# Designs tried in a protein design chat: VH-VL binders against Ferredoxin-fold anticodon-binding domain-containing protein 1 (FDXACB1). Part 7

Target 1, 94 residues: Ferredoxin-fold anticodon-binding domain-containing protein 1 (FDXACB1), of Homo sapiens (Human) (q9brp7r531to624)
Amino acid sequence: LYPPCYVHDVSFWIDQKKGFDELEFHTVARAVSQDTIISIQFLSRFQHPKTQQVSLCYRLTYQTCDKALTQQQVASMQSQFRKEIQQHLYVIPR
Short names: E, the ipSAE of ESMFold2; O, the ipSAE of OpenDDE; V2, 0.75 times the mean of E and O plus 0.25 times the DockQ between their complexes.

## First folded at step 1 (VH-VL)

Design u10 (from u09 with heavy chain G99H Y100V T101R Y102G V103S W104Y G105Y S106T Y107W R108G; framework fv_ustekinumab; at its last look DockQ between E and O 0.05; V2 from the best seeds 0.00; counts 0 for: pae E 7.1 > 2, placed apart)
Fold by ESMFold2, look of step 2:
Structure u10 (fold): chain C 94 residues (1-94), chain A 123 residues (1-123), chain B 107 residues (1-107)
Amino acid sequence: as target 1 above (94 residues)
Amino acid sequence: EVQLVQSGAEVKKPGESLKISCKGSGYSFTNYWLGWVRQMPGKGLDWIGIIYPDDSDTRYSPSFQGQVTMSVDKSITTAYLQWNSLKASDTAMYYCARHVRGSYYTWGYFDYWGQGTLVTVSS
Amino acid sequence: DIQMTQSPSSLSASVGDRVTITCRASQGISNYLAWYQQKPEKAPKSLIYAASSLQSGVPSRFSGSGSGTDFTLTISSLQPEDFATYYCQQYDSYPWTFGQGTKLEIK
């Protein structure tokens, strides 16, 4: 009927000294997923009331343009994405 | 056009239950947090909480936690605020408001407001 | 909770005046501050977010400034439709909190 759609959230603490480059975040997401991430939606910012540390939450939507995706393939892409943002954007997944 | 249409005014007695509604239209209802704000007569604004309609994730102000329940029915794009047992101190205007979707710079900002529901609780 | 204190509580002004309303936070909130306008018996209307960014459709006579703890809303040339109560709101930390309001009245 319709192409299957998989939704995964990612949350992480940002490095306030280096800042957070949202354009690079989008670039990494699309690159590691081979463009199967078709939507990146900001969900929330949490500021810890005691430590003042800031975390962000984004919702990623994976959808096949022209091939079948499985939950296992999407989970693998999500895992790689979490690794890549940690390394390139200096964030700490939560 | 983004619209938030709230249910009509209510007159209640202490101890009664109440559920008021906020129907969203003109936007993707499940993709925006929706908040509730109280304004007591002649007073300022109090944030009650926010709810994400897609998964019903809720965040309450500590002052309202356990005092009121937020919920949604996303099939009819409607949010609810409800009390199990009203108090006279619940007399107020209640607004629903849409939270902006986008940048983390705008987390906590409401861009569209409903017309309000006046709740009067008196014995 | 972060307390938001507005000054003045009320203000009388004439059409054409430059008006400044201040908002002070009890702790630093960076630029996570919004301004709302509420006319009598109406819902609040969103004016400014991120301390200084105008909401779409808001007249350019409205401006906001400040960072940290001290913020201002300025109306450069007051119009008859601007007589209302103005609220600031911090959204740096939960719970999100509002100032007590500033009522702007016609002189």
Scores: ipSAE 0.024, ipTM 0.696, lowest interface PAE 7.1, mean pLDDT 87
Fold by OpenDDE, look of step 2:
Structure u10 (fold): chain C 94 residues (1-94), chain A 123 residues (1-123), chain B 107 residues (1-107)
Amino acid sequence: as target 1 above (94 residues)
Amino acid sequence: EVQLVQSGAEVKKPGESLKISCKGSGYSFTNYWLGWVRQMPGKGLDWIGIIYPDDSDTRYSPSFQGQVTMSVDKSITTAYLQWNSLKASDTAMYYCARHVRGSYYTWGYFDYWGQGTLVTVSS
Amino acid sequence: DIQMTQSPSSLSASVGDRVTITCRASQGISNYLAWYQQKPEKAPKSLIYAASSLQSGVPSRFSGSGSGTDFTLTISSLQPEDFATYYCQQYDSYPWTFGQGTKLEIK
């Protein structure tokens, strides 16, 4: 029996003055997910032509073989992740 | 090649109206903010404002708010700076310049400049 | 408003000299600082942005450094075409402001 995978995308605006720390982004993701994230993939970068604001999109894949992982658990972790990146990375979720 | 070509020198009297132009070419005119900068004779550079050609959104320096009006005719990729009533103190060189993003997701510097339009206001 | 103060206001140097121009902001502006070159009766030309990034087409003898409040423009070996007035500009906060300029003259 192959354990299920759950995929969630996250998009956010970068703070123009603070920048974006990708390493910290990964660190926070691993911590919030309790190491159930098996993949963090950069999907796209968008720059608004008028405001020149930059947004990034990442795909997070959740999976674990040693314990049960439900859609609800992943959704909860994803929600917490969105909150944590706002506080720690100064990004604004889209 | 990015180019900004401005209208010719102007000699005016106080109280007269004036509209100078800046035509952009060699790039997507509507996707870049365009700024105006004043340089009084023998003096430094003063930022006037920026305008977004696609929707004519404007941002003025507080010092120039209400003193000048920026506009755009994007059909001919041309920006304008105008005065309703010139003063002698408006005598200066006026530059248009393309406004671009910085390296770290900031914006506010000018990478290409027009050749300038000299405006002389005297009785 | 953020005040930009350049030093010196004028400077005399010879071809081949190493030249340094400084720009100080009245408050921290991170690296949101640009440098421009203006020759007599010509429009300004972009040299440096983000404090240390060289604009495309600008000779490598030009370099910028600094962050926060103190910034420096350096010409490693002055060439005849480098005699001009140089301006710094902050774009950290509105309204964007320029330094008063540094006139680099031939000795």
Scores: ipSAE 0.017, ipTM 0.706, lowest interface PAE 6.9, mean pLDDT 91
Fold by ESMFold2-Fast, scan of step 1:
Structure u10 (fold): chain C 94 residues (1-94), chain A 123 residues (1-123), chain B 107 residues (1-107)
Amino acid sequence: as target 1 above (94 residues)
Amino acid sequence: EVQLVQSGAEVKKPGESLKISCKGSGYSFTNYWLGWVRQMPGKGLDWIGIIYPDDSDTRYSPSFQGQVTMSVDKSITTAYLQWNSLKASDTAMYYCARHVRGSYYTWGYFDYWGQGTLVTVSS
Amino acid sequence: DIQMTQSPSSLSASVGDRVTITCRASQGISNYLAWYQQKPEKAPKSLIYAASSLQSGVPSRFSGSGSGTDFTLTISSLQPEDFATYYCQQYDSYPWTFGQGTKLEIK
């Protein structure tokens, strides 16, 4: 009925002084996934009681009917995405 | 009180270099992004870029990437905007402004502004 | 780029009038919108952020409303010092963009 749908969560610590650029986060997600990410959903915000560090969690949904999409391809894209956001957004993946 | 004090007006010829300044006081200079905004004579506001003083990290507007350079000297709480070679089209009022994040999920807006530096480039 | 369209481009009003200025985004920007006031030959002054939150020190006669694509700035009882150009700015999408400005003039 529907093409395969793959769901991956990503969570990371943000730099509270520099902030979190959500627009850039979406831009990196689109670029890394070749537009196969159809949904990005904010799930939660956690603030560590001792360190006061803030962590964000997002859910990414991969799906496309334009080309074959496998679990292994999605895992590779997700791994690259974690690397790219660490380099571009001042975040520390957790 | 929060203040941003900019350097005085400049009159230059095309091809000359220029560096203007913006000195912050009354707040933690290294903990806020500082932005630059251009206003051409009789026109509206154009965002140039923002710089984070603690580590000199920059975000340039696509329209200004490669056209100007932002820098800071945090020891004297001063930010700079620099041109290697001025053009007549650089004639404008240049404002510095403190950038404040609206939330953890987005960037933000400008809350305090400098008085502006008028740059005139003519032959 | 998100286009910010302000209307009207200029308007004339009298002291004591209720004035409304509109700003429209070419796509949804949630509430990530700021308003600025600029008097002739002066730097802009921040008025409102997050569409409806007043900056500290801004008189209560100023208010902002809206979400998504349609936003308004209202001055409930115009004062002489309010004659200025007003700009909206979206900060949802990079690059951040300003509206063209609305000039509020003495009638």
Scores: ipSAE 0.015, ipTM 0.658, lowest interface PAE 6.9, mean pLDDT 88
ESMFold2 (binder alone), look of step 2: mean pLDDT 91; pTM 0.922

Design u11 (from u09 with heavy chain G99S Y100P V103Y W104G G105S S106G Y107R R108Y; framework fv_ustekinumab)
Fold by ESMFold2-Fast, scan of step 1:
Structure u11 (fold): chain C 94 residues (1-94), chain A 123 residues (1-123), chain B 107 residues (1-107)
Amino acid sequence: as target 1 above (94 residues)
Amino acid sequence: EVQLVQSGAEVKKPGESLKISCKGSGYSFTNYWLGWVRQMPGKGLDWIGIIYPDDSDTRYSPSFQGQVTMSVDKSITTAYLQWNSLKASDTAMYYCARSPTYYGSGRYYFDYWGQGTLVTVSS
Amino acid sequence: DIQMTQSPSSLSASVGDRVTITCRASQGISNYLAWYQQKPEKAPKSLIYAASSLQSGVPSRFSGSGSGTDFTLTISSLQPEDFATYYCQQYDSYPWTFGQGTKLEIK
């Protein structure tokens, strides 16, 4: 009834000219995780005082009843997600 | 000012090992991919591979995979290209270059280049 | 692999001339194309990325255009320091490939 949840945070710098497409961010998360991400929570926005560069931080919660999720599988999905968002969203991880 | 400074020219014999270096300065070394490009005497540019210094993630050109090893030492902002056993056909100028594209983008071009390291392999 | 073909392989021109160098991809690469300049015995220098975006510090006489498979690099008024070999590079898909180069020589 209560399968384990795995929580991972991701932080990244956004492209100020292209902006950040939150809908695409959710789409990539859903695809990479095979729909095992049940929650995406915005945590914070930081703007560097001198460079004016903006960083965002999100929390992702992985959980499913259809298959047993391992910590290794989730870590692999999170690593792939971090790589995929750079391609689709023009962001750089912190 | 972004700078990539490479190690000096090398003269080697076939079968010897070699490690050349590329030191970055003036930017956040761990946030940019670093690539290696070969140019044989009188020829054009051939991409060897790229490495992301923060986690040592690598992408090798198919023609160079297994022939060379890329690595980094983040503490001294230096990347390395290494051969276990040199061949005469490895004689070339080797350039390191920075890529401004994002990690995982799959799309890399080079914005700043090192001055090159000439490697000569002859008997 | 995507083949990049440059035309011409060599070109002779005079100071003040308008020079155009062409690069063709064997398949569509959108605008993921860069141009580099290499002077004799020197490292390449980045000129243009994303087919038409000028690299910081590059003179405005350089411009790039094109998308898909056909791309051009134009020098509007050739200067003495522009005599060099020019290379295009596609970066749409792995492995990234360079053209064979176009050598720009004094006439």
Scores: ipSAE 0.000, ipTM 0.582, lowest interface PAE 15.0, mean pLDDT 85

Design u12 (framework fv_ustekinumab)
Fold by ESMFold2-Fast, scan of step 1:
Structure u12 (fold): chain C 94 residues (1-94), chain A 122 residues (1-122), chain B 107 residues (1-107)
Amino acid sequence: as target 1 above (94 residues)
Amino acid sequence: EVQLVQSGAEVKKPGESLKISCKGSGYSFTNYWLGWVRQMPGKGLDWIGIIYPDDSDTRYSPSFQGQVTMSVDKSITTAYLQWNSLKASDTAMYYCARLTVATSYWGYFDYWGQGTLVTVSS
Amino acid sequence: DIQMTQSPSSLSASVGDRVTITCRASQGISNYLAWYQQKPEKAPKSLIYAASSLQSGVPSRFSGSGSGTDFTLTISSLQPEDFATYYCQQYDSYPWTFGQGTKLEIK
């Protein structure tokens, strides 16, 4: 069987005063996904020319060998992940 | 004038506890992250971590997590780096440095303390 | 972790020379690179942030360039007080990492 692989991008504005803790971002991602996120790739950094606000974009790949993931399970994990990073990383999801 | 003034040199024995300090002046102490950097004798710079004085929020380098503790006393604009039990391998120069918030993504240390030499020997 | 490699590890130059120090990141870091100067027996001093922005109070003979993975620090006309070790630092992602340093020896 070919286990299903789900790809989700997440974009968010960082707090320029507090900065962004990428290590905690990875920790939260793996915890929320129950270790089903097998890849986290940095895609881009954007700075708004007028406001100077910075946003980051990451690609997350969900897959597991232990059991098949459903789209509903991944969507739930992704939603929880967006909520957790707001609480732990001072970011505002886009 | 922004200044970071660190405590004097320390000579300790393995197993002893130690707290060194870094006093900030000439800026809004509670509104800038403060970082710590280690330099082993004859070696380069190693980032230890950063602390935000207003709420004591900390971010540690993975290699220093659990080895040292950062803290602040904002009433005297002073940050601390602490060891519960020193090892000979902790022998190094320790610098505190202020993190700039003027850039779009912080990580640059714009002002540095003079350093505290910590020597741990039997 | 992002590895920062400086070249050369050391170099000798004469007063008045144009000196170039290179720093290479193991992956793209955009312009999130800083340069620091450390004179013998002294604390590091901030020189450059965002790859090319000069820190306030730093002489104009210092300049930085580059983006992505390859970065350069240039001293246009070397002065005696420029004898020092120079460090690059990436601040694109945690943990923040420094290059191993380039020792500039004045002959």
Scores: ipSAE 0.005, ipTM 0.596, lowest interface PAE 11.6, mean pLDDT 86

Design u13 (from u09 with heavy chain G99Q T101S V103G W104F G105T S106W Y107E R108G; framework fv_ustekinumab)
Fold by ESMFold2-Fast, scan of step 1:
Structure u13 (fold): chain C 94 residues (1-94), chain A 123 residues (1-123), chain B 107 residues (1-107)
Amino acid sequence: as target 1 above (94 residues)
Amino acid sequence: EVQLVQSGAEVKKPGESLKISCKGSGYSFTNYWLGWVRQMPGKGLDWIGIIYPDDSDTRYSPSFQGQVTMSVDKSITTAYLQWNSLKASDTAMYYCARQYSYGFTWEGYFDYWGQGTLVTVSS
Amino acid sequence: DIQMTQSPSSLSASVGDRVTITCRASQGISNYLAWYQQKPEKAPKSLIYAASSLQSGVPSRFSGSGSGTDFTLTISSLQPEDFATYYCQQYDSYPWTFGQGTKLEIK
C-alpha cells in the first residue's frame, strides 16, 4: 500500500529568556499528530540583525500506514500544532 | 580596525546651539547601535541614549529626553548629538561608543569608545 | 530606574596585590553587567561583559563574577597600568545605568 505523504513547514520566533526545548517540540508534534508525523527536519536558523531575535524553521512530514490521511486532516493537525507550540514552548509562529 | 573619531572641543555661551559628531570606521556602521555617554568634570559616567543608524531608531535616558537630539548620516558613517539651547550644566566630556550584542540577546554594553569631545558652556 | 552602587568608592593598593571591587544592583539584572576601566584624561575601555566574559585583549588577571544583584571585579595581581577608575554598568533594562565608580590609587 502506498499511503499519501504530506509536507508542511513551520517557522517561529523563539523566546531568548526561556530558550527552545527541541525535545518538547518533538513531543508536542507526536501528540498533536497522533503519531502520523514520521519526519521532522531542521531547515534553517535566522537571526534578525537589529533585534537579535532568532527564528527557526522545521519541515514536518505526515504519513501513516494504519489509515489514509486526507489533506483536510493534515491541515487540522498542523493548525493545532501551531497553537500548541505557543503554549508549551513560548514561541511565536511566523 | 574599529574606530570612532569624535569632533574637537567646543567652547560655547548659554543659549547657543551645538552639534558634535562621531565618525565610525572599520565595521558595518548601520548594523550596530551607537551610544552617547556624558561625564561631568570629576564625576562618573551617565548614559544619554542610543541610536540605530540603519533606521534612526532611538532610545533616550529619561533625564536627557528633550535636552538633546541624536541623529545619523549613514552616507558618511557619522552620528551627531545636538543641543538647541546650551546651559552651563551641559559642561562635560561627551563620549560616543558602539553597542555590541552578545549571543541572541539585545544587550547594551559598549565595546569601542570614541576619544571624547569636551564641551564647555560659560559666559 | 535600576541603581548601581559600587564599593569601595576608592582604595589604595600596591603592585602585586589582589584587588576586589563590588557592584550591587537595586534589582535583579541576571548577568547583564559590564565593567569598564578609565585612566585619567582617557576614554573608558571595555573590560568585561555578561558579568564574567573577558573582552578580547584584556589581561587574564582581570575576572568578573556574580549574577542577579551582587557582582565583583577582581584583579588577581595588580600591575602599574591597572591604577584607574573602574565602572560597572547594567544593561538589563532602560535606562542603562552606571555605578558611581571606584578609584584605584597607588598606596
Scores: ipSAE 0.000, ipTM 0.585, lowest interface PAE 13.9, mean pLDDT 86

Design u14 (framework fv_ustekinumab)
Fold by ESMFold2-Fast, scan of step 1:
Structure u14 (fold): chain C 94 residues (1-94), chain A 124 residues (1-124), chain B 107 residues (1-107)
Amino acid sequence: as target 1 above (94 residues)
Amino acid sequence: EVQLVQSGAEVKKPGESLKISCKGSGYSFTNYWLGWVRQMPGKGLDWIGIIYPDDSDTRYSPSFQGQVTMSVDKSITTAYLQWNSLKASDTAMYYCARGERYTVYSGTTYFDYWGQGTLVTVSS
Amino acid sequence: DIQMTQSPSSLSASVGDRVTITCRASQGISNYLAWYQQKPEKAPKSLIYAASSLQSGVPSRFSGSGSGTDFTLTISSLQPEDFATYYCQQYDSYPWTFGQGTKLEIK
């Protein structure tokens, strides 16, 4: 039996004056997920035509052979991740 | 042209307070991180911290957390580094430097322009 | 903290020489590495960022290479104004850390 795999997308507006720290984004993802995020993929960049604000979208894949992961645990980690990136990376989740 | 001009040399005694300054010009002061770097006599460079002038957000090196305070006055495009109580071990050259991003998406910065330095001497 | 180790600590060279300075990170830092030049009694000057990108106004004889943990600064043909101390700095993870410096001296 293979360990379950969970996929979640996250989209957020970046602070174009401070920039977006992709390395810190990966660091926060690993820390919040207790290293259960095995893949982070950049999906898209969108620029709002009127406000000129930029949003980024990433896909996160959760999986581990060392522990049983539940949908509830992943949902909790994903919720905490959204809070942490808002605080540490100056992004606004969308 | 981008310039960072620092305040003059200081000679202090242990226990005294001190505030040194770094005035930016020739760029949008509030839109770039400003960092501080220490260089002890005859030694290398040691990162103190960075401050974002627009909102005064700070990131300190753990070895300097609680030892110094970074602040800014946006109205005069000036950053400050201050000590409440100086120690002899604070004797060093202090540089301010502007943080530049590799791209607009990168929140991490390298230092592209440096001030001339402020020499701080703390002795009894 | 990420430790940055430079080698050599000092080297002697002559004008016209090809000079190589190395910098090693204790863990992977991708390409988040900068090189600075410091002349005696002066502030550091930015030379290279993102491991290999030359700062505007810096002569083309300076080049940087490497990624991950091993990095190199090269001066292809040393000029009199290049005698200085060179520092690498990682800006991948807080706290940002500098190498101990390499002093380039006239032979």
Scores: ipSAE 0.015, ipTM 0.616, lowest interface PAE 6.8, mean pLDDT 87

Design u15 (framework fv_ustekinumab)
Fold by ESMFold2-Fast, scan of step 1:
Structure u15 (fold): chain C 94 residues (1-94), chain A 122 residues (1-122), chain B 107 residues (1-107)
Amino acid sequence: as target 1 above (94 residues)
Amino acid sequence: EVQLVQSGAEVKKPGESLKISCKGSGYSFTNYWLGWVRQMPGKGLDWIGIIYPDDSDTRYSPSFQGQVTMSVDKSITTAYLQWNSLKASDTAMYYCARHFGESYTYGWFDPWGQGTLVTVSS
Amino acid sequence: DIQMTQSPSSLSASVGDRVTITCRASQGISNYLAWYQQKPEKAPKSLIYAASSLQSGVPSRFSGSGSGTDFTLTISSLQPEDFATYYCQQYDSYPWTFGQGTKLEIK
């Protein structure tokens, strides 16, 4: 069977004082998704002209061959991922 | 017009539970952090915490962690501040305020709700 | 936690006076400071953010300055409606903290 593929974008403001740890971002994504995220693609960087605060946008692709992923399972993982990155990376999800 | 409207004044006894509300209108409720601030009679402002309505993510001041619970009901664009057991020391004006900013990491408040006066006495 | 100390705690002034209120942070907060005005029995109103940026709709007689630990709010020509309590707030680090307030009274 052709396993279903789910695409979700995540945008967040980074903490300029702590910096953004991209390796930890990948670690959190894989842990929360139970290794079902097969691709993490950087999409854009936005810097606010007045505050100088930076937001990043990434595209995450969920897919597994072990068992068909449901949309509900992916939505749950994405919601948890959004919360975990606040704690581990000091970012504010949008 | 961006507006925050809070519930009316409350008079309670120590040990009672209470839930006060703050209703947002005129903006995208789920896309702005909403904060709570306490002002005890004749005193200054104390930050309680902030909640992000889209996913109910919360950040509390350490002084208020475990003392109150912030929550939200997105369907009616309303935020809540709740006590399980009130103390006389909870007597204060409670304000809700929207996090104003074009960035989620910068935290000043505008607009503010009109305030809810909570009086706890035996 | 970052402590915010305002000076003076209260001051008396006359309409037309130049008034300066100061706020000091216990550690460096860059420009992450806001100023609020609160009139008796009313909610606070935002005046200044990012230490020196005027909130939309606020009269130009209000100005803010400072960076790091020392900040000032200035009212260049005091008007009757300006008699209120003024608060500074840092938003550099959680928990966000307010100064104790400066009460501006009619002389």
Scores: ipSAE 0.007, ipTM 0.574, lowest interface PAE 11.4, mean pLDDT 85

